# Ledger of designs, part 7: VHH binders against o14958

Target 1, 349 residues: o14958
Amino acid sequence: LNFPTYDGKDRVVSLSEKNFKQVLKKYDLLCLYYHEPVSSDKVTQKQFQLKEIVLELVAQVLEHKAIGFVMVDAKKEAKLAKKLGFDEEGSLYILKGDRTIEFDGEFAADVLVEFLLDLIEDPVEIISSKLEVQAFERIEDYIKLIGFFKSEDSEYYKAFEEAAEHFQPYIKFFATFDKGVAKKLSLKMNEVDFYEPFMDEPIAIPNKPYTEEELVEFVKEHQRPTLRRLRPEEMFETWEDDLNGIHIVAFAEKSDPDGYEFLEILKQVARDNTDNPDLSILWIDPDDFPLLVAYWEKTFKIDLFRPQIGVVNVTDADSVWMEIPDDDDLPTAEELEDWIEDVLSGKIN
Key: E = the ipSAE of ESMFold2; O = the ipSAE of OpenDDE; V2 = 0.75 times the mean of E and O plus 0.25 times the DockQ between their complexes.

## First folded at step 1 (VHH)

Design q04 (framework vhh_7aqx_2; at its last look DockQ between E and O 0.72; V2 from the best seeds 0.00; counts 0 for: pae E 13.2 > 2)
Fold by ESMFold2, look of step 2:
Formats: sequence, C-alpha cells, structure tokens
Structure q04 (fold): chain B 349 residues (1-349), chain A 124 residues (1-124)
Amino acid sequence: as target 1 above (349 residues)
Amino acid sequence: QVQLQESGGGLVQAGGSLRLSCTTSGFTFSRYAFSWFRQAPGEEREFVGAISWSGGSTDYADSVKGRFTISRDNAKNTFYLQMNSLKTEDTAVYYCAASKLRYFGYTPSEYDYWGQGTQVTVSS
C-alpha cells in the first residue's frame, strides 16, 4: 500500500444550492461527504480536518479518473441535504449514475481508493476461457454468482448485469457467453449459480430465467453465509447484519500458521453445518484491521496473536470467548461444533 | 418501460380524507426520490410534497403542511399521499413524479417521470 504525500491542492468541492447541479452533471461517480456541522470547538474541527485530508488524498490519488469529490454541510446546506435525501450526518455517499451507495467502511484513504476503483469497474466480469474458470474457482472468500447467457445483448444478461450493480463491489458477478466454459461449470442457458463462501458446491438459482428483481431478492435472502470474512469496506454494515444482535466471531490471522490452520477448521465446520440457518460465523483476519487490533484486544480481553472464537453482542459489546489452551493443539471441528451448539442453545451467552 | 400510475382520487366533502397511491414499474423504486404535484384548472402545476430515496427526508408546500403526509413502501414499489382535513382549494389533478438523480426538487422541470394524474375534488 504506497500513497504519495498530499500535494496541498484543493480538489474537494463544497456543494451548495448554486453549484450542485453542475457538479452532479460533471461526474459520473461522485464521492460525497455529508458532514456534521463544524463548530468552533477544536475537537470537532480536528475530526473534520482529519476526514477532509483523507478525502483530499483520495482525490489526489484518483485525479486521473472521472471521479468528483464533494462535501455537504448538514446544517449550512440543510435544504440541499434534504433534496439529495441524505439521512445520516457524518456518512459518506457514492453517487454512481442514478444510484446512491452508502459507504459503511473504514474512513481511510487506502480503503476508499480500492472501493472507488472497484465501483468504476464493470459490475460483471466475463469469463471466456478455461484459465479464467480456474481463476474464478480459486475465489473462495466472496459471495459470487455466475451465469451463462446467449450474448451481452440478451435481456437475461442485462437483468443479471442490473442485479450486479445493486451489490457492487461487495458481491462478485461473473458471466460467460462461451459454451465450453458453460459445459465446464455445468451451466445451462440462462441459468445462474450462486456460490456461498467456502462451500464445495453452488446453488442453482431456481426458476430461470430471471428478472433483475428476482435475482436481487435471491441474493438479499442469501447474504448471511455460514462463514463470512469481515472486510474494511463493509465493516459497519457487517456488524449490523446479524441474527438478533449476536455475532459468532472468529479471529484467525491467515498469514500465521496457527491462524491458517484454525481457518481451515472453521471452513470444515461451516461446510458440515451449512444447512443450519441459525449459524453464521464472522471471520476477522487481524491483518486486515491493523488500527483495530489494540481496540479489540482491550474491549474483548483477548490476545489476537492467537486464534480466538467467541460470541459478541453487537448492541452492548459484551462477549464470551471459547477457552483455547495456549499450546500447539487447536480445537477440533467437533470441539468447535460443540461450543457453537452451546452458544446457539443459550448455554453460553 | 418506466411507468407511474396514480390511483385513489375522487370526490370528498371538505374536512374529509383521501389516500393517493402511485404504483411504479420499469425502474428500481428504492433508487428514486418521489414527489406529488397538483394542477387546478388554469393554473400551473404546483409542488405538494416530496420524499427522499431513503424515505428519511420529506418536505411539503406551506399550503398542505400538517394535513398531508407522504410515505413510501419500497417492497411494494408504491408511494403514497395521505390527505387529511381537505379543503376546496385542494381540488386539482394530482400527479406523482420521480427524479432519476438521487434527490427531490420543487419544480416540475426537475423530474424525469410522471404519472397521468388522478382527479381530487373537494366539495363544500
């Protein structure tokens, strides 16, 4: 991750009633910070300055892209904010064409640059060769969909592409127009397969062919996989996406041998229990969140240099963690399943 | 094919209530802001009220504040106008409108899509 130093040029524009239509027309993608009023209080001013600098740095890094960077003061431009339909002060919104996307991730330059670059990509990746099939199959930690269509002019492909826009960049959509690829993946014409993270087999979405709305509904109903990875670009959304305010949370550092092994055990547990609708495990790799490691260790009273699994109440941050002895032996899949059963039954709370 | 269709208009006595519905198709309902406008004979189309894409923000013309309420149901692709304490001055053809840009405006020129209108007649 290598960013230049900020060069001091103002690139972030303050929106007002006078300029908002011109600015909105100038850019196909607009990164908009809907910020709280900036008072004379030095704490509030510093918080605003830190976020403003993040936006200016992102704007500098992406200056060669057709991306606009703007801010709206929630108080001074209350009428404009009402007109634009923003309802959470302090939030960052991405306007892409006729779509508004709320950014629910870490307000950091590297996270925002990656998020915005993903949004300027096509929402559907086309697979045309066996090598590309192999690359698709190696993606295991994302929800992904793949469909076989006659051509990019197909009304069913266009419905699929429109559905993909709803979930960009969080869910990966792929398509093929090649019969050889479709044969390799056992895809029928106009069929779409849904891949849950870390599972061996996809689900063929029922009742082909599909409308955009049918595909969107299916994906929304299947966004709680048995095992999912927490990502910086969706951190707040994922914390709110739970079963009754409870997360089963597993910390496993993939680059560490014990973390890697624990993750493989978690995958086995998830595969063996994918039919349990009450089970969804949130995997967190501490390497993805270096600034939060100390916070989590203090809050949860755990050591993140070792694998950990626990249950966290998102409402009050209360947590209970499985006792994993400080030796070479990680819990077996059976030991994890027993612990999970106790959590789901209420023995551990 | 983008379509907006109003329903629920009719005759009511002053002081009565009506609920207008605007059913939509051919676009992703949750991505649009919506507005109601009305037009009396010989007058220009006037703003009644609007609701943001999220449903979290509304605004109303001064003449209807406190009497009319706008709501949306994204699951049903339907946008509503609850009209209470109706006055004879509320007699008009009511139109629903949608803004493709993710905001609402106060003038007809700011809206991309329009319904055909539904007549509301308030008798004394």
Scores: ipSAE 0.000, ipTM 0.313, lowest interface PAE 13.2, mean pLDDT 83
Fold by OpenDDE, look of step 2:
Structure q04 (fold): chain B 349 residues (1-349), chain A 124 residues (1-124)
Amino acid sequence: as target 1 above (349 residues)
Amino acid sequence: QVQLQESGGGLVQAGGSLRLSCTTSGFTFSRYAFSWFRQAPGEEREFVGAISWSGGSTDYADSVKGRFTISRDNAKNTFYLQMNSLKTEDTAVYYCAASKLRYFGYTPSEYDYWGQGTQVTVSS
């Protein structure tokens, strides 16, 4: 995305109890920055301004969309904040209809634009052609669900759609009303299949047909993949989803031949160990986080020009990394498995 | 079918405590804001307290601040009103309510579903 230069027009509005109802009526989607009071301190003022500028840029880029951008002062509008359920200052919330979505990703203009664009879309994508099936199948790094329903008027589809709203845009929901598409995907009527990232085979959700609650519960229980890609739009949420206080982290640049190969090995390891609920590998593509590369290299004392895999303590950021010699081939799947086993057993920590 | 059912009401002496529960069914519990209202004989239904959809925010009427607390348990589809240091003026029928909106309100008209109410009587 090419971002324009800020044109000097203020598009972000301060939200108050006075204008709250009007603003909500005006926009279908409202991006709300819940912020601490701006003090007279120069540092805090600058930080606030930086956040504001990001929002202004996003607002400018998305000006043609029916998206509102507002800020809420936590002190001045404490009552309103309580009413809206805001509990963490410095957080970004998206109000969509009767939903409130907390944004827990990188506060960057490009990330926010993409996030919001995804969010304004329908929570369920309908597949009606073979080409669309192919596109669906190409999605490997997202959790995705697909269901076959009688029609859009089906109560089960409606339940599916409602369930999708809980996870949009982080989990992708697909549906088809087409028998041919269903056959191709081996879907029975009212069946919903769950795809874990990088897994070839889906899991048919048991006990069809499903209620909204059943679907939501299933997804929540299965939303930690064996191998998952860190995404800027949810990076903090993902990081908070550690297992036993640690993350197994793999850095690999997909666009690099070595990174690509390493990732393929990781996928294999994940597939071979998908039944292990204690295993979750966090794959980070440095290309997705250009501004964090230097930080990670410094913090973990690793070279991200090369593939890396390590265990990171989420509390103190202490880490141990697998030794991968420069002149040697990438580790085999077996070697990675052994290393992971050592990590999981506590031998490496 | 949407249902809200209050429980836990009864007779209690002034200074005592009660815990009301509101058990819900028929909708996705985690998406709703909840509130407690009460109505004394001859009085209008008044706001007691509310809890946000996330549970991270609560608000209370001034008359019950510091004495009453609201919590929710998503796993049980139940939210609660813990009432401490009860006063005779707290005597009322207590109603639980649910709002499908992303925020809670302070008036009855802002809520979509209601329980049948439970009697709380505080004796001197």
Scores: ipSAE 0.029, ipTM 0.434, lowest interface PAE 4.6, mean pLDDT 92
Fold by ESMFold2-Fast, scan of step 1:
Structure q04 (fold): chain B 349 residues (1-349), chain A 124 residues (1-124)
Amino acid sequence: as target 1 above (349 residues)
Amino acid sequence: QVQLQESGGGLVQAGGSLRLSCTTSGFTFSRYAFSWFRQAPGEEREFVGAISWSGGSTDYADSVKGRFTISRDNAKNTFYLQMNSLKTEDTAVYYCAASKLRYFGYTPSEYDYWGQGTQVTVSS
């Protein structure tokens, strides 16, 4: 994404009792930064100003969209914050229709732009052509669902659309009304297929047709895939979604040949172990987190120039990493499975 | 279709306790702010208490603060008003209300959906 230089124009508004009703009605999305009172301390003033600059740059990039940007002072606007349901100072919230989404990602302009662009889209993307099916099939990094329905007026499509709103933008919902598209994807009328990230085959959700509640419950029960990508827009939420106080973390640069090969090995291991509820591998592409590479190398005492896999304790960041002696000496799928089994049985860490 | 239904009202002696429940259906419960209002004979509906969509914020009328507690259970699509240390002045029809405005208000006009009301009578 090509960012302009900041033009100095103030696009971020202070939200108050006087203006909040008008502001809430004006925009399709409202990006709201609920911040600590600005103290006279120079360090906290500079940190606040840096976040303001990020928000101003995002507002500039997205000025042609119906997206508002506001700040709420926790002390000055305490009563307004209470009415709006905000109690966590330092948090960024996105208001869309009747939905409030807490942003748990990296506070960076590019991350916020992509997050907001995904949220302003309809919850369900309609697929109606062969080219769109090919694009759908290329998406492997996300949990995705696709349903086949008679039309937009179908009660089953409405239930599907309502379910999609619960998970936007983290889970991708698709639908088709075209018999040819449905045939290519092996979808029966009112059937919804659930795709885990990096899997070759979907899971047909049982007991069609579905209510909103049934779809939401199924997705919630299947939200922790065997292999998932860490995304900047949800990194803190993902980190808190640990299994038994640990994460199995794999670093691999997809753009690097060794990283690409290691990711293919991870995909194979994941595909062979989808039935293991104790296994969840978090893949991190260092290219997605240029500002965190030095921090991770120092904290974990590893070299991110090469693929790495380890187990990390979520409370103290204590970690153990698999020995990979040379860049050319990547583990086989079997060797990786053996190491993972040792981690899960407690023989490692 | 949206429906709100109160339960738990009745006759109680001063100093006693009652718990009102409001069961809802026909909308995504977790996205709404909820409130309790009451109406005494010959008077207008007045604000009693409210809870935000997140459950992280509550507010109460000064007359009930410290005695009444509002809470919500998203799994049951139900919200509650726990009424302690009841006074004869608390005698009223109690109404539950839901707001789609993303915030709770203090006037009846700020709420989109209402229950039928439940009578609470506090005797000496």
Scores: ipSAE 0.303, ipTM 0.730, lowest interface PAE 3.3, mean pLDDT 87
ESMFold2 (binder alone), look of step 2: mean pLDDT 85; pTM 0.859

Design q05 (framework vhh_7aqx_2)
Fold by ESMFold2-Fast, scan of step 1:
Structure q05 (fold): chain B 349 residues (1-349), chain A 122 residues (1-122)
Amino acid sequence: as target 1 above (349 residues)
Amino acid sequence: QVQLQESGGGLVQAGGSLRLSCTTSGFTFSRYAFSWFRQAPGEEREFVGAISWSGGSTDYADSVKGRFTISRDNAKNTFYLQMNSLKTEDTAVYYCAAGKWLSYGPKSYDYWGQGTQVTVSS
């Protein structure tokens, strides 16, 4: 998005027990910043003002949508916070109907706009044509599910839709009511297929038909795929989902030819190692994180505009990176797999 | 039509100073990060210094840190490299570069100048 300069108009409201019920009824989504009491410290005051400006800018961009923007003081509104289940000060929460969603992304205007726009959309996208099947098949970098149901009135479709709401906007849920689409995707009635990112073949979820709880449990058990893309809107949640205190991190800019080729190599390694529970590669496209590039380059002592792969310790950010010289060809899938195995086994550094 | 043009290069005695300028056109200057790279005869192009789109962050190669200063002037669509306490080893062709974010690698920059020669004599 092209972001405008902030126009100075106050669109963010302080939420209290007095106005809470009216505000909830007015908006389809309520974006709520649950903050610590503003201290007399100048640095803390400026940080608070910066976050307030981000919220104001987001509210300006989305003013044509039915989205409210509010702030809640954790000390002044302790009773309201407890009633709504807000435990973590400094967090953004989005209220959609009866759901409370914690925002685990970068506190940046563009990230928040995209997150909120995705939450306004229906939780399930309906596929009804051959062209839409082709569009579905081109989506490779999300966890995605697709189910075949008799109609929107089916109790099984409603369970599927409710399950989808638990993971919106992080996981893509699709459904079809068309027998031709279902045949093309090899879906039986009430069957749901689960796609890991970058995999060519789905996993048919066993024991159809499913309850909401059964679908939610299956998805939760399969959220750490062999290769996944880091997304700005879930970056903190993804970073905290480490395996044995480490992340295998791969930087590749998809729009760059070298980055594109490296990503294809990563996909091949992932496809060949789906049965390895110790392998989980986090792909980061630097183009998604312009404000973090300098931080990562300094922290890891690497150049992020050539492909990089390394192992990062979650606790102290100590890291080991594969040597990829500028003048050499990119590593082969086999060379990359060998390097990863050597690092994970402790043979390297 | 995007253009970057260096100026201010030349011959200087060791211990002297030069200021390089890079004048830009054809894009929104305030949205870009800028960097200087240099290339000595027979060597690869190496990082010298960079400045973020906001001007709030700068970084330098260890060999020039404390001697060189990068700056930008959004009103003039120009950025600079102030080079002090020049050494004979600073002799190189200096290139200016523009990209959407800070990086140490030349591949990260979208636009490049044609280069300006800096020669430091003893």
Scores: ipSAE 0.000, ipTM 0.115, lowest interface PAE 20.5, mean pLDDT 83

Design q06 (framework vhh_7aqx_2)
Fold by ESMFold2-Fast, scan of step 1:
Structure q06 (fold): chain B 349 residues (1-349), chain A 120 residues (1-120)
Amino acid sequence: as target 1 above (349 residues)
Amino acid sequence: QVQLQESGGGLVQAGGSLRLSCTTSGFTFSRYAFSWFRQAPGEEREFVGAISWSGGSTDYADSVKGRFTISRDNAKNTFYLQMNSLKTEDTAVYYCAKSPRFYKGLYDYWGQGTQVTVSS
């Protein structure tokens, strides 16, 4: 997405007890920056201005959408902040209906635009043709669900749609009302299939038909896939979801041939080990995090021009990386599985 | 209210060691990356070192690499700069800084600074 030059128009409004009810009614989404009072220190003031510019650019790009952009001063509006559930100064919150979503991604204009655009869309995408089934099948790096229902007026579809709202935009919910599409995907009436990222086969959610709460509970229980992609819009939540105090981290640039090949090896290892509850691999595409590449190279002492896999201790500043002899000699699936087993057994830090 | 407060500065002889601390309050410490900067008289603030919010990654300026170590203690809401083999060129006011989540290169809160003086 190409960003325009900022046009100088103020589209970000200060939220207060006097205007918050009117503002909440006006917009489908409200993007709210909860900030500390602006310091007289020039460096701190410049940092605040940079965040304002990001918000102004996002507001300019999305001005034709029903999305509001506001700021809340933590000191001036402490009572409003408490009422609306804001406790982290410097954080972005998205208000959507009765839901307050803390933005856990990179504070960058392109990340925010994509996040908000995904969030304003309908929570469930309808699949009604063979071309749309093919598009659905190509989505491999998200958790996705698909349900087959009689119609949008079905009580079971409404429960599914309500469940989808809880996970938007992080998890993709799809539905079909078409018998041909359902047959192609082996879906029975009122059945929902759950897809882990990069897996060939879904898990049919047991005990159909489902309530909203049953679907929400199932998804929450299955949110830690064997292989998952780190996304800028959820990177804090993903990192906090560690297993046994570690992350197995794989760096691979999908756009590069070596990175593509390594990712295919990771997918194979993940598919062969879906039954291992102690295995979760976090894939990071450095192209998604241009500002962090130099930082990761220096701190981990690795070269991100080539694929890497290592174990990172989340409580200690310690990491260990698999030796890959040269660019043309990627590990086999078996070699990678052996290394992972050594990590999980404690033979490697 | 977000606060960062440096301590541990002082006068030390060349070749000596100091440990700086940055104690924080008003936010969830474990969610943020932190950095140390320094400013010598008449110079701009320069980057010294950084630690990721997980503690799994650290970064250092070339001038201090091998001599300085950054660490964090999430239980104490505090992070540290262990300075070894100090040189007269390390004389500066040292500032601790908080990054807004994972947006490295932007720092939204700073401490007031602590003076480090290295004598010959």
Scores: ipSAE 0.000, ipTM 0.115, lowest interface PAE 20.2, mean pLDDT 81

Design q07 (framework vhh_7aqx_2)
Fold by ESMFold2-Fast, scan of step 1:
Structure q07 (fold): chain B 349 residues (1-349), chain A 125 residues (1-125)
Amino acid sequence: as target 1 above (349 residues)
Amino acid sequence: QVQLQESGGGLVQAGGSLRLSCTTSGFTFSRYAFSWFRQAPGEEREFVGAISWSGGSTDYADSVKGRFTISRDNAKNTFYLQMNSLKTEDTAVYYCAADLKYSGFYKTPAEYDYWGQGTQVTVSS
């Protein structure tokens, strides 16, 4: 959150065949920037330098953690890249044990710090107290799962933990071994409940107890919720997950009263329309993307100091926005539903 | 208690037409999108076409686009696949499918929880 000024110390290492084995054994996580060869072009050099300084700043902030930061030149280290399975130049990869995770978020220091801190933690968070249940219940903007198991030694808990590793850090997995916590959350033994973002009630995953494969399959089949928040750490993956070439995009600053009220209206519309397979709303809080606000205002020709909702074509960024004439005159849930119906029927393009 | 049942399959000559129906029960038909898939012997199930809950949006596999039309009748809790200009390569078992949990046109069979039993379509030269 509070970032220091870069101290000038080089913490990002060029990875090669000669140092590869020693670097991989030194760190619990290895953050690897697989980059195209640096050209003599001034613009390309500046872009590379900006990404390098982001990595240096992240390495400085996380210096007390067992996290390594390296760069791999796609031309010079082509053989090493092939050996490690890297095929997309310009991508950031995180190596954790035998896992290779591609980072699909905004290349920014705060986003990377949060992503890496989440990855170094255990894949399942244990809930054992009333305070922890309250904290769990306050998380509304993530897909989250919670399971009730006999103990950590349970074969069903081990399957759940292994399933959680497949989605870390994008989906939040929780478990409890406490009967009181399970009772408060209406969990039966070996039951896992799946929470869509912003929904009042979970979906109890059918056919308990589960294998790892069954849990992974269920989660993969249920990743497109009716209302979801755009997160900096998964921005590009979310944007590429369009429905029929469009996104319904809602901008609302949760910290502002008008934005907060509009988000509550969006939540109500989503809850009332969970059974509509053609509806997927992407909520963007401009406070999460301070460097993109000016770009979005210019591209979409809208004012982001006000709540906005529109349809964006993912190919050409052509967009149509609902008219909200006054900050005090937000649409009702019914008016918003009517506008969405016009969008989905093709009446608004 | 969700049930899907296909009808209308059979033997037809190349260049002919056939209409498949999928009758549903156990859920509120008007709120959900529906899809057709097919499976030829020795092949995996492939996407054929889909229709949105409103009927305003449809999607088709490239191999059938322009020849097949998907439609729905909310009063009858039934959706259809009108197959025109049939080719021998259209020979397959045709399945109707529904996903009642999330929105979107899914092209992967694994994403659908509810299936009909299948109806055989045979196109002779």
Scores: ipSAE 0.000, ipTM 0.097, lowest interface PAE 22.2, mean pLDDT 82

Design q08 (framework vhh_7aqx_2)
Fold by ESMFold2-Fast, scan of step 1:
Structure q08 (fold): chain B 349 residues (1-349), chain A 122 residues (1-122)
Amino acid sequence: as target 1 above (349 residues)
Amino acid sequence: QVQLQESGGGLVQAGGSLRLSCTTSGRTFSKYAFSWFRQAPGEEREFVGAISYSGGSTDYADSVKGRFTISRDNAKNTFYLQMNSLKTEDTAVYYCAARGWLYSGSKDYDYWGQGTQVTVSS
C-alpha cells in the first residue's frame, strides 16, 4: 500500500452522547480513538497530533469504505465510554455491529489500514477451488481453522461463523461447502480442523458437531501455540499472554539469509515439540518494528543485526540470551532445544 | 491508564543538588518503564535518563552521566531523578514519561507529565 500525502480534509469526528447513535448506524465499522484529555502542554499536544495525523491518513486511504473514524475524550465522555466498554485511555477500539474490538497493535497507518481491511470482510472466508486450497496451505504464521459444512444455511455453519466473530481478525476462519476441497483437506462433514502456526498437520476438533460456545472455548484453550509471530496489530495482547511470567523470544529477520535460516530452525523445534505445554516461542521479525529495534537492543543488550534467542521476564524485561558467535554457524534444532531446557530448568540464568 | 505529576523543581545554585519526583496515579505502575526528559529555552526536548520496569537497569544521557541518578519506589508509585553537581546548562523544564516495553519509538511515550521548571544560577 502506497500512502498519499495528507490532503488536509478532516475525516475524524468527535464522538459524544449526542451523536453516537447516528454515527454507529452510518458505518459498517467505527474506528474509535479513546484518548486522554488534550493538555495545553506542547509535548503532549504534539503526541496527540501525531496520532490524529495517523487516523486522518487511514481515513483518507479508506474513505470509499463504510468505515468511520472518531475520537472520544475520556474526561468529557466518561459516561459514553462506560456504556461502550472502554477502559484504557490511549487505546483504539473498533465497533462492528454489537462487537467491540480493542486494537492491541502499533499505532501506525499501514498497520491500521491492513487491520481494518481484514475486519470489514466477512468473518469466515469460503474456499471453493483447488487454487484457493493452495493459498490456504501457504498461510503458516496465523492460527487458522477450516470447517466443512453442507451449506451456508446449516445450523453448524452458523455456529462456526458466530465463533469466528469472537476472534476476527486475529485468527483466520475458513469454510468449504465443496466435497472436492473437503476431500483434499481430509475433512468430514461438520468437522473443523485447527492449525497452529507453522504446523503442517492440523488438530481435528473432537466431538463434532459443535456449538458456538464449544468452538470458542477450544480456540481460547489453544491460542498459545509452540511458535507464533509477534504482529504489530496484536502486540500488546500477545505480550500479555505469557507462560509462567516469561516469554521465549526469538529475533529473526526473514528477509535476511541468516534470519530466514534461523526461522526454519525455529519451525523445526516447534514441530518436534508440539506436545510440550511448557514451550511457547515468540518470533519477532525486526522489520515489522523498525521504531522498536534501537530500544530492544538497548534494553536487552543484544545486536539485532543477527538472529537472537532469549528468555524475557514479562514484568521487568530482564533477560538471558543464547550466545551465537559471529564466526559460528547458527545453532541446530537440538542445540536450541537443549538451551531452552537449561534456561527453563534454572541451569542457566 | 497512567497519569504523571512532577514535583521538586525550583531554583538552585551551581554545584547544588535537587531531587525531582514523578508520582503516578492509576494502575499498572509495574508494567511501565519510566524516563526523564528536559527542554531548555529555545532548544529541542532531550532524553535525560530511564529506568526499567524492575529498576534493574538504568540508562543516562552522556551529558548527565555520573551526576544524575534515576530510581523508583513501587510501593509509593513514584520514581525519582536525583540531580547532583548541577550546572547552569542543566536549566530546563523537566518532564517525566512512561512507556510500555512494546511501545513504538523512544520519542513516542505512552504518557507524559506536565513538566517542572529547574533553574540553575551561577
Scores: ipSAE 0.000, ipTM 0.241, lowest interface PAE 11.2, mean pLDDT 82

Design q09 (framework vhh_7aqx_2)
Fold by ESMFold2-Fast, scan of step 1:
Structure q09 (fold): chain B 349 residues (1-349), chain A 125 residues (1-125)
Amino acid sequence: as target 1 above (349 residues)
Amino acid sequence: QVQLQESGGGLVQAGGSLRLSCTTSGRTFSKYAFSWFRQAPGEEREFVGAISYSGGSTDYADSVKGRFTISRDNAKNTFYLQMNSLKTEDTAVYYCAAKYRWSGLYTSPSEYDYWGQGTQVTVSS
């Protein structure tokens, strides 16, 4: 998205016990910045002003949508914060109906706009044509689910829709009511297929039909795929998810020929190793994080204009990278598997 | 899920050679790391040799290094133990074992998920 110049209009309001009920009813989504009390420190004041400007720009871009933007002072509105479940100062929360979502992504206007636009959409996307099946099949870098149901009035579809709302926007939920679409995707009535990112074949969720609770539990148990893409909107959640902060990290620019080829090798390795619960590779496309490229190159002592794979300890900022010579071919899938095996066995630290 | 079947055991003279085969029934041979263990009468089951699922790494017990070679043939769903320069001390029941999609080479019997029935190897002087 191209961002306009800020027009000077204040679209971000202070939320209080006096106005919160009216504000919550007025908007489909409420974007809430739960902030530390503004101190007399000039650095802290500047940081607060910069975040306020980000929120004002997002509110300006989305002014035609039913999205409210508010700030809550942790000291002045402590009672309201407790009532609504806000416990982390400096955090951004999105309220959608009765759901409170903590935003753990980059505090940037473009990231926030895309996140909020995804949340406005219905939690389940309906597929009813062959062209829509092709579009569905092209989505490879998200966890996605698809279910076949009799109609929107089905109790099983309603359970599916409620489950979808728990994971929006991080996991993509699809449904079809069309027998032809279901046949093409090999879906039986009330069956849901679960797709890990970059996998050729889905997992049919066992024991159909499902309750909301059964679907939510299955998804929670399968959220750590063998190969996953780092998203700007979930950066901190993804990056700090592993015990001791240790990750196998691969950098590859999908738009670059070498990056594209390396990603295909990573996909092959992932598909061949889905049964290994200790293997989880995090793919980062540097094009998604232009402001972090220089930081990563300095911290890891690597060149991100070429594919890289390594073991990163985020807590200690230590890393070990596979040697891929500048003038040599990319590693084969077998060579990469051998390197990963050495990492997982502790031979490489 | 997977079944392992040993073959090639028997009686052999000291200094001779024998090749054991382990054939798997099932669909995912290339996804397993394989090992050979042996058990002499009155002894515990001991490690002989292992091969990784990629085939790139092998490991052997010190007592058999230089005499035994482990290999795999993914096209035939079979892996082998080539035993050369056999000694009377090599007399044991030989077991093949499999571990599904794990990175390391294992030397402990408890690390393996699937086992064959065993095949007797007797080395006479």
Scores: ipSAE 0.000, ipTM 0.101, lowest interface PAE 21.4, mean pLDDT 81

